VHH binders against F-actin-capping protein subunit alpha. Designs and how they scored, part 26

Target 1, 308 residues: F-actin-capping protein subunit alpha, of Arabidopsis thaliana (Mouse-ear cress) (o82631)
Amino acid sequence: MADEEDELLETELSYDQKKEIAKWFFLNAPAGEINYVAKDLKAVLSDEEVYNEAAMEAFPVYNKTHMICLEMPSGAGDVIVSSYSEINENEYLDPRTAQVAIVDHVKQICTKVRPANDEELPSLYIEEYRYALDAEIQRYVSESYPKGMSAVNCVKGKDNEGPGSDFELVVIITAMRLSPQNFCNGSWRSVWNIDFQDESQVLDIKGKLQVGAHYFEEGNVELDAKKDFQDSTIFQSADDCAIAIANIIRHHETEYLASLEVAYSKLPDNTFKDLRRKLPVTRTLFPWQNTLQFSLTREVEKELGLGK
Key: E = the ipSAE of ESMFold2; O = the ipSAE of OpenDDE; V2 = 0.75 times the mean of E and O plus 0.25 times the DockQ between their complexes.

## First folded at step 11 (VHH; framework vhh_8h63_2)

Design z5 (from y1 with S99T F109Y; at its last look DockQ between E and O 0.51; V2 from the best seeds 0.00; counts 0 for: pae E 5.1 > 2)
Fold by ESMFold2, look of step 11:
Order: sequence, then C-alpha cells, then structure tokens
Structure z5 (fold): chain B 308 residues (1-308), chain A 125 residues (1-125)
Amino acid sequence: as target 1 above (308 residues)
Amino acid sequence: ELQLVESGGGLVQAGGSLTVSCAASGFTFSSYAMGWSRQAPGKERELVAGISSGGSTYYADTVKGRFTISRDNAKNTLYLQMNSLKPEDTAMYYCAASTPLYRIIEKAYGEYDYWGQGTQVTVSG
C-alpha cells in the first residue's frame, strides 16, 4: 500500500515538485552514493528532462558539500571540489600545483586542467604561509588518515603584499572508506578556518569536523556526527605558524575520533541488527518513505554530551 | 613512513611463556588501535588480540586467559604476553594498526590497514 500511494502521489506532482523532490534525494545521498541515488531516480522518474535539471542543480552542491576529490589529468594528483577552491561554478583551484581544474559536476570528472592566472593565486607573502601550512598538513594527514587528501586555500587577503592586514587560510581534510561489500561506507571531512589577525597578532582557529557512516546490510542506519572547535595561537613566522596550527588540528581531530570510538563501543552490539530495515532483493522501486530508519547520530551525540 | 617491527619470537616448550613486541614509528601511536594476528602454515590469518587507542582489549576465544595484550604509548610499543603455550599456537605473529575511524565504519577488530613483517613463534610439544 505504501508503494502505491507513493506512485500515485508522484504521478500527480507537477514538473517543479518532481524536480525539487529529486534534488532532495540527490543532496541527501550518503557520501560516495550519489550515483546509486541517480540510478534509482532515473528508473522512477518518467521525465528525463526533470531528472536532468535536478541533477544539474544538485550535483554542484553535493560535490562541494562533500568536498569530493577528482583526479586531474597528467598525473597531477587530485583536486578537492569545495566552495573554498571555487573560481566559478565549474572551475576549482588546486593551490598546491597552481592549476585550475575544469569540472563536469554531473559526470564527477575533471575534464581539463589549465595553469592558474596570477590574480587567482595568492601573493608571495601569503603563499609563504599557505605553502608552509600545506606541507605540515600533508605530513599530518599521511600519518593519520589512510588515503586521506588535504588542501590549503587562501579565502581572504590573498593580495596582501606584507604585514598590515588580516588574511584567512582554510584547511580541508577528507578521507573516505567505501566498503560496499560489507554494506557500509564512511567518510571524514574537516574544515579549519585560520584567521591571521594583524592587529592582535593572534590566529583565531575554528574547526568543523564531521564523521559520516552509512550501514545498509538489512536496513538503513546512518551516523552523521559533527563537532565544532575553536582555538587560538600566536602569530609567528610562516613555518612556526604551520607547526602550531597542524598540532592544534592534530590534537582536536585525534581526540574527537578517539571519543567517537569510545562512544561507539558503548552502543549495544545488536543495535544495527535490530534496527536495520530489510531492503527488497529486486529493488525495483525507489524507497520514498522509511518509517524504520534509525539515526545513530543522536545516540552517539547523547553518549558524547554534544546535544546540550 | 609508518613501520611496525615485531620481535621476541622463537622456540618455546609447551606450557612455557613468551613475550613478543612491536616497535611502531611514523604515526601517532597513541591514536591508533593496535592488534596481533597470527598465521599458521597453510591456514588463514586470524585475529588474536586487539587494543583500542583508549586501552580497551579484545581476545580471541582460543587465547583468552592465556594471552595479554598491552601497549606503552611512551615507547610506541605494543606487547603480547603469551602464557601456557600450546603447539597449536605455533604461527607467524603479526603486529597491526588502524585508526578509530575504521573501527567505527567497519565494526570489526580484524580490519587493520598496516601490518608488520611478523615474528615466528614455535611451540615444541
């Protein structure tokens, strides 16, 4: 009965209503799963134009929100798609290589690479700080996140030619563990804003950390744990700032992950078995309604005391 | 570069004791979950013992009560104390490491990302 009601509701919806519903499903796809959602939506939606418009509107937002990594041509490594690296809708700066990646959001590929223009890059003064921080963050990520990726972007004050004005760098760290053979996918995303304050000679540091996991063996169980941090340190040389910032990031991220593991271990062993919804073997219809869905995020946040 | 180097293996008589250790470098040791696995000739590798970054321990049923896992975060060293050894304990013993993130995602102690070269333990009977 629920499947028939969902079909009748969908067949009576307007073009714009169908598009907004499709966009919602795209934007709420778990990390690494948007293309599975796309396949299911294509099978359910009869109007290819509705699907195409929804995808064109949703994929750029999804890709930036999840900070997806795309391989650049010519073995130059990966670029991270984010609002912090965005030059325009389809172009993303890789500051490490001074290249701009041209991206097809719906296909999720980097189609071309071009050298960055001088005005797209920070000044030599800012680059000294960005480069030093990037090196320390790469070292930290290589030690702490299997197959993790990082980037450091200047988001404010890129044209400063020397001391006298504030500037801001953003550190992005992303790591994914995709294990669909075990019916689980997971991700780490962290963003650290570092505000270099000239007048006070202080660095204000704000972090937003997020762990996502999706468990889908015999149901739909999702973890979405988020934590904000604020810290500070003194404004020093580029090298000393880089070391201090990386140590602050390392401390908060490793402590948070350790606390999540402790909270996770306190959950009953049968939590996933009892709460999972069995999916139909055929999967012929997209599940538009799920009253059995359980969110581990609230359970973990209660154990950590995060939902004050 | 992350390295795990086992030592302390050797020949031991049945009923005896042996401690194997694993020196770790190239990562923040205190933040990683650590473990010991073993592989006898012709058999699959099996998890023997694990210890979380916070010190919580796990033991396979076949070794519970006889083996003790511990870690010294100041020395970046993992230990496995093996008592009341049996010929069935003969195997190559491997040190392993993973982050807490992988335990959250994979829900299993046997999923480690880094492995050592192993140290041979032989129990004569």
Scores: ipSAE 0.105, ipTM 0.512, lowest interface PAE 5.1, mean pLDDT 80
Fold by OpenDDE, look of step 11:
Structure z5 (fold): chain B 308 residues (1-308), chain A 125 residues (1-125)
Amino acid sequence: as target 1 above (308 residues)
Amino acid sequence: ELQLVESGGGLVQAGGSLTVSCAASGFTFSSYAMGWSRQAPGKERELVAGISSGGSTYYADTVKGRFTISRDNAKNTLYLQMNSLKPEDTAMYYCAASTPLYRIIEKAYGEYDYWGQGTQVTVSG
């Protein structure tokens, strides 16, 4: 009975398929590890054009999603790359310093900085609220996330010169705990949308939190936890609003983290296995072995619907 | 600035009890995971006990059943009650704090972000 060795015809992936796969890997890279993925992909794809296109498309999305922080040149400070700070595809506003960072997404660097235009900044009225909130949030972040960064952006109503119209501020908080030497990384991202409703004199607060952890323990383990929050408070003075909002954020984030902590403490060993990412199981960052790559490719193809 | 100040160390006879404390300041104590580590002469620093922000506790096998870690959030103070002390427990005891974020991955590595200056515990034979 001749065991017909099914010659798995290595179907050569098309250019588009390769690109999509590459993009997938970029986009799904753990926080702070996209450059490792990039290195591996570059080696595996053996197609510079595909790699470059994939990178150009994926890095901006990744950078904004992960809210990476970049240092602006000449000590101008740091900027959070986010959809909420985005002026255009390569320019991001730091509202605190009223500067705009020009970003090379693939290199993940701020190449230039310029002053923000008046049209890019909120009105004095809005700035009063933004500034107050920013100050309170900075205090909170410094206490809770020593290496964290925050920004408060106006996303609606920036031209309001006084009461009578609604406006929206967004608080973004990003923090990473990177310990590559210990094969573990963690990330915190939170976005808080605050809708200042003038007519109702209410602040509607919506929060989105994402907590990630990536470490190697008998395999590639990844935690990706998300939580949404809703709260409200009274529209008051800028200072009072800032305090109230910061307290709300502190409360929800603290409680959520506490809940995660409890959950992890109770996790049986078997459950921990469920957190394994479909990435290399070795304690090396992204060891792309041919066999593993093939398996991942198939899985990615399946997820992307490329096999149909 | 985050500060951790240990106290309560001293000389105790084998079989005795001792409580060390850590006063925390400069951060939201209640949000942090806290722990005690110790370092004996010529040995590596080891985690002795940990307590999460939620009150979950961990103990090293060497101290399990003998030591109790606790926290008073109102006082920003961490405690380690040590019973049935042994000469092997002789070490500098350090208070440690972990940020909420780091606590998520702490289970894997038992690391902390901040440390105090330590308090010496000596157990005589």
Scores: ipSAE 0.030, ipTM 0.477, lowest interface PAE 3.3, mean pLDDT 83
ESMFold2 (binder alone), look of step 11: mean pLDDT 82; pTM 0.825

Design z6 (from y1 with S98T Y102W A108E; at its last look DockQ between E and O 0.40; V2 from the best seeds 0.00; counts 0 for: pae E 3.9 > 2, unsure alone 64.4 < 65)
Fold by ESMFold2, look of step 11:
Structure z6 (fold): chain B 308 residues (1-308), chain A 125 residues (1-125)
Amino acid sequence: as target 1 above (308 residues)
Amino acid sequence: ELQLVESGGGLVQAGGSLTVSCAASGFTFSSYAMGWSRQAPGKERELVAGISSGGSTYYADTVKGRFTISRDNAKNTLYLQMNSLKPEDTAMYYCAATSPLWRIIEKEFGEYDYWGQGTQVTVSG
């Protein structure tokens, strides 16, 4: 008679189907929670190669999308992993220190640091603007985002030697608050593109803001709010531009936070507090392992379109 | 940068009253949620009272009816009026604040981000 292992294997999903499902779970992990998802997936998946390939493909995308911060060895500070700092798949520039972090994406660790070479850095002309802006953004972030991180990268025109051509700087601001004892994790990500237009003498400023929150006490409530902004100012000295840009960013981000507070004030007072008070709590994370097993077939059918 | 400076602590007899205050600077005071916590020797810090940016208040059961939290946004000052003091109220009292983002997400049951150095309140028999 056929044993139970052979019967279960006959109903098993294909290698590629399992890989795509695993990648989906990795890529949809809430901020700061990918390693909990990884533990659950490893426990559920019987094929180490499926897990390893899925992780190798998903972690780099997740890390750049969430703009994770990694501590660099020898007290060199932190690097932000992003598409704007990417030199290649595993190397990320920290423009503040002129160092390049070598990253193991799956382990989420900076394994080594090397000095950036001259061709990886902007010209002295561009650096004057980048440096001034970085200083003003650091001041703003320290006042507004507890344990927040920021970086300013040049994404176009890094080799300009003086006035005469456009260039573009990108401001990145990230902050995370992991409160597992309260079953609440939150994240902030903002990206501001500043296009320094030489002929018109105008700065074109575009912002993309994203707020995430995950409340998981005996449930799974997620917020993913996004907002875009457009603004401009006059092209001035490096110092004056930095002040103007930082003031614009502060204005828009503060205004957006005020609008979020208004939206949340429409909820009944203490709704989540009363829920937590009325239910016994274990102060444990949501059991992703059991949820993954239960929903695996449904998510594959949804991904493949078989149910619809 | 952001600073919270407490004052008004001291020695008081049981049944007496005392007001502690907290001067705040380095942020838009009116937009932050504020609170008072206390820590007695050998014990963990506990939240005593909180006040939202909009003025809604929260009190620990052990102080309800005796303590009143208030804020003066024009003076950037947080107050805690403590009446009917008991020896069990003896503690270091800390002013606390949290940014609008995390307060929106965590509401009144979240952690505070910034703390003062504290002011000692001692209640004698």
Scores: ipSAE 0.166, ipTM 0.562, lowest interface PAE 3.9, mean pLDDT 81
Fold by OpenDDE, look of step 11:
Structure z6 (fold): chain B 308 residues (1-308), chain A 125 residues (1-125)
Amino acid sequence: as target 1 above (308 residues)
Amino acid sequence: ELQLVESGGGLVQAGGSLTVSCAASGFTFSSYAMGWSRQAPGKERELVAGISSGGSTYYADTVKGRFTISRDNAKNTLYLQMNSLKPEDTAMYYCAATSPLWRIIEKEFGEYDYWGQGTQVTVSG
């Protein structure tokens, strides 16, 4: 009975496959943990070129998606890296200080800062609304999110010099708590698009909230909760709009957090188990090195459609 | 700036009752989870009681059935009613606050973001 040793032909992954897999791991890294993933990938990937290329492609996306905050040099303040603050692939506007940060995405640092050009800034008319809103949002964030950061960007109509045209402001809020000592990381991200409609004299407000948590202690448990909101208010003065918008945001975000708290308080321990990634239970930082096991690769391949 | 100011501490006889309070300011009190911790001389700080923004409560086993944590959102005040006090309850009692965001992340009342200066409770036996 010839034990046909099924030589599991270790099909060597192609360069492109390796790259895509690496990118996937980068992009799916929990908030604040991409550098751990990077370290592990670098160790596992025998090809530096693949690693570098994957990193160069994935980090910008990751950074913007997670709205990471970077410190600008020389005490110029902090900038939120986001698609809403993006001037180009490596430059991001801090509208509050009217500065542009040059970002090395892979290193996740601001390498340089420059003054914003007039063309990169909103008109005085728009700035009035932006500034007012920013002030209210800062107050809100300081009261609601310890160590939270916020920015208000104009994404449409920045050149409007007065009434008569629509414009859009985006409020971005980010807060993160990294507690590796407690084997948990958490993040809050919210994006609020405010469409100032001049003709209708209405503000259309759309919000997207995302709450993330990653637990390491009893396995890799990842929580990713998302919620969308829609609301509206009357187009008023800059100050009144700011107050109204901030109140709307406060209301929705507070309610959402409260609902999450209730939901999770009722979750039996077993439900949390279901959120556990099929990863080894280690009381250590998630060893991403072990995730590149064949099974994970297959799953990733499946998700990426690379196995067809 | 977020502030927590405790009050109500004092000397009480064993078996007695005492209520400590914490006045909160500088943050949206109603949105925060609140708690009481205590630290006895030579001992580590321990969580005594916690209350979520939604009103869910937690008690340490050592105080369960004797202490009651409550909050008045309208007054931005946290309370701890302590009954059947024991000499072992002698400690500096600290008010603490944490964002509901972090409460979601942490399975249990964990590390709080903010602490008061504390109020001394002494139980004589």
Scores: ipSAE 0.245, ipTM 0.640, lowest interface PAE 2.1, mean pLDDT 85
ESMFold2 (binder alone), look of step 11: mean pLDDT 80; pTM 0.809

## First folded at step 13 (VHH; framework vhh_8h63_2)

Design m1 (from z1 with K108G; at its last look DockQ between E and O 0.56; V2 from the best seeds 0.00; counts 0 for: unsure alone 64.0 < 65, SAP .723 > .668)
Fold by OpenDDE, look of step 13:
Structure m1 (fold): chain B 308 residues (1-308), chain A 125 residues (1-125)
Amino acid sequence: as target 1 above (308 residues)
Amino acid sequence: ELQLVESGGGLVQAGGSLTVSCAASGFTFSSYAMGWSRQAPGKERELVAGISSGGSTYYADTVKGRFTISRDNAKNTLYLQMNSLKPEDTAMYYCAASSPLWRIIEKGFGEYDYWGQGTQVTVSG
């Protein structure tokens, strides 16, 4: 029935429709695979303007959502592109090195780096907490996530000076593994919001975890697991808070991974068929195959009404 | 930094026994699956034995019944006891570690994330 409905829409798509479809493909590309999608879209779209506009709109969103890591020029380190590190649409703060990366989103590169301004950095008081937390999180990530990256950003109250201040730190952790030889790509993303409340002397901690996997051997299977957490601890010294927060994060993430391992180890191979991602409009299976670009192109053409 | 350091390799006569060990550091050892791989000259690297974080073991057919993989989480150490050694067992033996995250993601692909520098085992005929 779904295949029959697709054949009836022989109507020429408008500019806006093409753009929206293209944007959808970009935004829904598996982790690390947006450039493959881009290649295919470029090949099938007859309008370069539509492609460019779609890319310009979608890539920033994709990059921030997937928390891509970019290398800064001249060995300045890596920066995580996220809404939590965003200064503006093209500039992202690395709080660890107090540098700002200028990003070309479509190319997914850091083109320039500059020192952060004082106004872009947290106060000395907050920096103590941020720094301490960052150190603990780095240690945790190094022990738990091969080639994982992390950052701790102040997202609220950055200008508050001294004790008695409320502020919010966000811990972001990202890890990605591209394994095309195994026809598999995977990603981990976690975001932890820590609300430091002076009046109550409590830290409110909220976590969002996401595990993604894309299997593209002879098909398109996507695993997307998400879980939210809430916890709290007491407001203490910077070091003590850092330890406590890191332990909370470690606990929840470790438990979550353990649960996933148990859950998915029992999944029969046939169950993965149900995990295939479908296109929103026609609910047609879309193969995100890195090795079989022709198949992807065909699907893109079909969705754009450009196919036979 | 994650480190795997193998030791215990050496020269042994056919029919003899040898135990190699791997000292792990820089990661949560108890959460990782561990394994031994070996590579003989001119041959591809092959998985010899594996042990899950839960203690489940796997052996290649070529070593089954002769080799025993074990782990001591308290010491962050992986072991491979090799009995009834054969000249065909001559190889560089590598310790390997697999993270929980990637085990989940890479279902059945069996790739390890980290490798040691290896320890040479030579069995004389």
Scores: ipSAE 0.415, ipTM 0.699, lowest interface PAE 1.2, mean pLDDT 86
Fold by ESMFold2, look of step 13:
Structure m1 (fold): chain B 308 residues (1-308), chain A 125 residues (1-125)
Amino acid sequence: as target 1 above (308 residues)
Amino acid sequence: ELQLVESGGGLVQAGGSLTVSCAASGFTFSSYAMGWSRQAPGKERELVAGISSGGSTYYADTVKGRFTISRDNAKNTLYLQMNSLKPEDTAMYYCAASSPLWRIIEKGFGEYDYWGQGTQVTVSG
């Protein structure tokens, strides 16, 4: 009948509607899972142009937001893709090696590297502080995050030739563990802004941490917890600042992990008491499959005091 | 930089005792859960004993009552005291460590992140 055909045509999505829906799925993919989403979308979308445009628009945003790590050619190590390392949409600075990585966002690969220009690098004065901090952060990350990655970028004042003006360094720490055989994928991202204030001779330290977990045995449960930190220390030599900053970061991240452990231990008692019976006498790991509609992110944030 | 170095292995007669130790470096030892595993030739690796950062212990049924795991956080050292040794205890013994982050996130499904190269324990007779 003409009514059925007209009704179907009236409900068909436009090109732009399909594109925006596809972008939404890309941008909401759990950490490390955007390529699974891409495969599913490619199978469902008949129009390859819609898929290609959505991917071209979404992958750069996703990659920077998640601070993905890409292996640089010829064993040069990894580069972290972030807004803090961005030269332009396709080029990202690795300050540790003074190289710029050329990135294909959709394929999530570093296709080549080039040496950084002098104008893309901080002054020798700033580099003394960046280098010292990078060394202390690498030591901390190697101790605390298996296969973790870090970078230290100068984001303000890179051309300062000596004391007299403020500058800002950003520490990025990222770690990811994909365990599809255990139906669990996890991620850690922390960003620490360190504002070196010349007038006050104080370092203003602000941290933002984001922990993600996706549990997908017999359903989907997702954690996306965020925590902010504030601290300060005195402006000292490059080496002394690096040690003090690393100690501050270690303290806050260790304390947060301890708090996260407590929150996890409380989930059955705090989250489900009103809606389900007490756990069976045979005590087992919490059965995630019984709480598929439950938002783990909000409950963990409540236990950590983040959703207040 | 992160390193687990086992020592104290050797030859011992059945019914005897032996202590193996693991010197740890390159991480905050007190924050990590630690463990011992073993692997005999042609057998699968077996978790023998574990100890949490807070000191709670676990033992495989095959060694319960005979083996004792302990840690000295001041010396960054893990120990396994093995008593009443049997020929079946002959194996390479590996020290293992589990990071705080993944221990928390992967409860019930987590694995040890780091392993030493092992120390040989051989029980004769």
Scores: ipSAE 0.417, ipTM 0.658, lowest interface PAE 1.9, mean pLDDT 82
ESMFold2 (binder alone), look of step 13: mean pLDDT 79; pTM 0.801

Design m2 (from z1 with I105F; at its last look DockQ between E and O 0.44; V2 from the best seeds 0.00; counts 0 for: pae E 3.7 > 2)
Fold by ESMFold2, look of step 13:
Structure m2 (fold): chain B 308 residues (1-308), chain A 125 residues (1-125)
Amino acid sequence: as target 1 above (308 residues)
Amino acid sequence: ELQLVESGGGLVQAGGSLTVSCAASGFTFSSYAMGWSRQAPGKERELVAGISSGGSTYYADTVKGRFTISRDNAKNTLYLQMNSLKPEDTAMYYCAASSPLWRIFEKKFGEYDYWGQGTQVTVSG
């Protein structure tokens, strides 16, 4: 008669420890690469429940942090997933179409749309400013960001029915280049907060830019450059404000891109070394993919009683 | 709005010469890398020649020594001088532009973000 095969008794990480490690890998995936990390984790993790829970917890955070763009069904265009557009964890406002996208974060798809409720939209007064700004930003992005996406959301004062109180609009600009054939992926994300100040009749403008790159041709080098901006202009008509804001954004982003180009022009003979020295912020991380592979392989060897 | 408009295509006898040009507008021309690609009917589009913002050039092996790419930043115009034309050079020729946005991290030609509508070049036997 056949005996049951004895299982090797080994110590291993707890369910929660495995989950937190998997979440760490998801959340540290380079821009646009979370699904490659997901494939690696599925191939190495033996516990599907750990994987599913880690993904369920990590993808919503990753998607909002990277402000991913999802195509809405029925030709309605794209929605940007962000904290500025969030109705709830799975619903995101597209103010351009006045629709709310219903999102499956783990699959990274928009499964359905619904019309936005009046409570979810700014007043007609605020919408005049939002709409005009959105048009000028779309024009700027189409000229400057290949496959770029943008959105303009009202984040404060949406119920103002006319002059008398402050309101705030946020401009989001994202662009990504996924070029695995060239072993380089890049991302550009900018967020501009515009505070329309009624008493002073001034617009206070603050911007934050994040530029990411992941090089894997001559190694595994990841860059994450950040830049802050501050500016102002006068509070004018919706159309004049939109033009002034877009020009300010274009100026600062173009100037910063030019500074990066200068640093980049010094790379031809020492690509990775000079890139690390000349970009505003550079870092080299221990390769996340190699770390996962090494750790899980080592744990499997211990579980099977093989070498340490 | 960024626009790339090709012109100068036409019918040429084998061994002849032709210059195609591309008028660009809606962006700072001098900061963009530019290029020419071609596509014959039923074939995939192929990169023919490229020129960086700094003037460095690239040519496909099939056209080296016969074709010359150049740019005139004062006129916002890209050129392709084609000499010693062969029937296999028959194709639609497309002007292309690459934004500085991604050039920072890539040193390879052929990654273009914007395309013109093309100009037909036909070389007869």
Scores: ipSAE 0.199, ipTM 0.566, lowest interface PAE 3.7, mean pLDDT 81
Fold by OpenDDE, look of step 13:
Order: C-alpha cells, then sequence, then structure tokens
Structure m2 (fold): chain B 308 residues (1-308), chain A 125 residues (1-125)
C-alpha cells in the first residue's frame, strides 16, 4: 500500500515546535539508538541552538529511563545511570564501589569519578542488607542475563541506624543486546522496589519489567512489553532477606520471560508490520528503509516540515 | 562466570563416528538453548545443530540424519553425536548457549550469547 505522501503544507515550524519534535525523537529512540537519532537530527534541523537545547533536555531523561551503563574512568567499574542512583542532575552513585560518577549526558560518558561522601551512603545497618542483596542479585544476573548489569540502591531511610528502622532498597537490572548489523536491538530493564518495614516485619516488593526490541531491516518494528509485579516476604536477617528477594525476582522474571517467548513465538510475520512506531506530528508509521540513518533522516525532515 | 568447555574432538576416518561434548557452568543450564556450530578453514561459522530448553531440536541440512544433538541437564552437558562422518565435516566445533531473554528475539538475532573454545574434528578421506 503506497503510503500516500500527504503533501504536508510547508508551514514553517516555530522554534518551540522544532524543539519539541526533536525532543520527542530523542526520548523515543530505541534502546542504544539515541546517537543515531542525534546524528540525523543534527543534520536535518540546521539549527544548532534548537538541537543543543533539545539534546540537553532529552538525553538525561533518556539515559535514566533506559538505565544506560557507563564506564567510570581509571578502571573504577561501571555505573548505571538511573533516577535511583541519582545524586543530582549529573552525578550518579555506584553503591557497590561507593563511588560517584560525574556524567556528561549528551556525550553519554562518565567524565570523572569521586568517592562518595558519608552522607551519600546508607548507614552501616542498611548497608549490610544492601550488600547482601547486591551479592545475590549479581549472582542471579550473571546466570540469567548475558552482559547484564545490576545495582542495589537505598532510596529511603538511608540514615536510619540499627534495628527498628524502615528503609527502601531498589534493585535495578539492565541488559542490552545491540546488533545493528542484524538490524535488531533488544533491551531488558527491571526495577524492584523493596520496602523494609520493621513494624509489620514485612518486605513489600514491587517490580516493573520492560522488554524492548527494535527491528529495522524491513521497517520500523518495535516490541515493547511491560509488566508490574507485587510480592512480599518476611523481614529477616540481611542474608535471608537477600536470598528471599532474589528468589522472588528470579521467579517473576523467569515466568514473565517464558510468557513472552510463548506470546511472540506465535506472532505471525504480518503482525510485525503493525508494531511500527508512529511519528509525533503526522502520526504516520515510521518507515525504516535500507538504512536506519536514511529512514530516520527522511522522517525527521518530514516531521519538521523540511522535506523536499 | 559462564563457561563452555568442549571435548571429544579428534581424528576419525570417513564413515566413522564421533561424539563431542560440552561441559557448561556458571549459568542455569536447563533454561538455556544450546547449540553446536562449526567452522572449517576458510569458511564461515555455521550452525550445525540446536536444542531448546524444552528439548526441541534443529539440524542443518548438511548434517540432518547423521548428527544428533542431546543434552543432560543433570550433568550440565551438551552432546553432539556425529555418525557417517565425511571429510567435509572437518572443522572446529563450538558449543554455544543462548539465554532465555534473547530467545524472544532469536528470529532476528540468530546468534548465541556464549561460545566455547571449540574442539577440533578432523575426518580423513
Amino acid sequence: as target 1 above (308 residues)
Amino acid sequence: ELQLVESGGGLVQAGGSLTVSCAASGFTFSSYAMGWSRQAPGKERELVAGISSGGSTYYADTVKGRFTISRDNAKNTLYLQMNSLKPEDTAMYYCAASSPLWRIFEKKFGEYDYWGQGTQVTVSG
């Protein structure tokens, strides 16, 4: 079906409109593909100011949402950029090594690393639980997610000391498989909030899982699956809690993956055509042609009213 | 750390049989899809056989009817029984593993996540 080239009336977009469109493209870039978008936008917008402003606003959000992993300088390890590890707009805590990464979001690099301050770290009591959980989660991730990364952050009650304290830990797991040569990128993200409640002696566990895939060989096809989970367990020792939590996470994630496998195995080839992204302005399906860059450039031009 | 260690390779005469094995460690073996690939000198690596976590098998046309892939989850071991071997089967044979996560996208990715160091199989004419 020849997509009727709707002659978009060449109405010149305002600065704000261009910026919003650019931001949309950045924010909706598939996992691992924001730099492709950036390249194309830069080429098409012909306005450095609009581009820079859009990038400055969008990249931090994108980076945190996608929980990108950055290598810290001097062999200090990797840090996951997320809202759960965020100290401020450019600093992110690696709780495992007790280091803080200074991040250039637009370049997606860690420019500097510093030791975490005491006030940025959880109490010794909470650290015991965090550490135990981190160890179990690392083991789980290594066994289940090739090239996966994880972190356990304290997001509430970090200054609480000793038994009787309430606090919240967040487990974040991220894994990506980037295969642009095969015109396919995949991503896994999971976030598990664990609320340690002393009074009730219960751990409330909430999980958010997201699986994404972008196929762009024969079009712009995206799979985006999300699932929320809720569970609970008893408040025990740090080690016992760690084991229990890890088992709960393993259980739910394994089942979810299994369900996805079944679901997608049954998808007919024709269904993939329906999973195409819609463009922000024209609301038309985003057509990927032979090269990601070429297709994106054309569509960006179209959305910006710059199309020939 | 995930490890795949192949063994059993060697020299065999045409028409002969050989079984190669792969010892897996560092991951939940039973949850992974496993496979054998081979690479002959000057040729690209090719998938020879695959077995899903559920036991479903796949064979390349070149080896169908001659090779059998199997797994022992209790032993974390993958096997490839090769019968009626031909000189054309001479290659480095690699054990491969695919995680459940990426199997979701296997139709597009078509790649395994982990590979062993390989075991050499040489078939003399």
Scores: ipSAE 0.205, ipTM 0.609, lowest interface PAE 2.0, mean pLDDT 85
ESMFold2 (binder alone), look of step 13: mean pLDDT 80; pTM 0.808

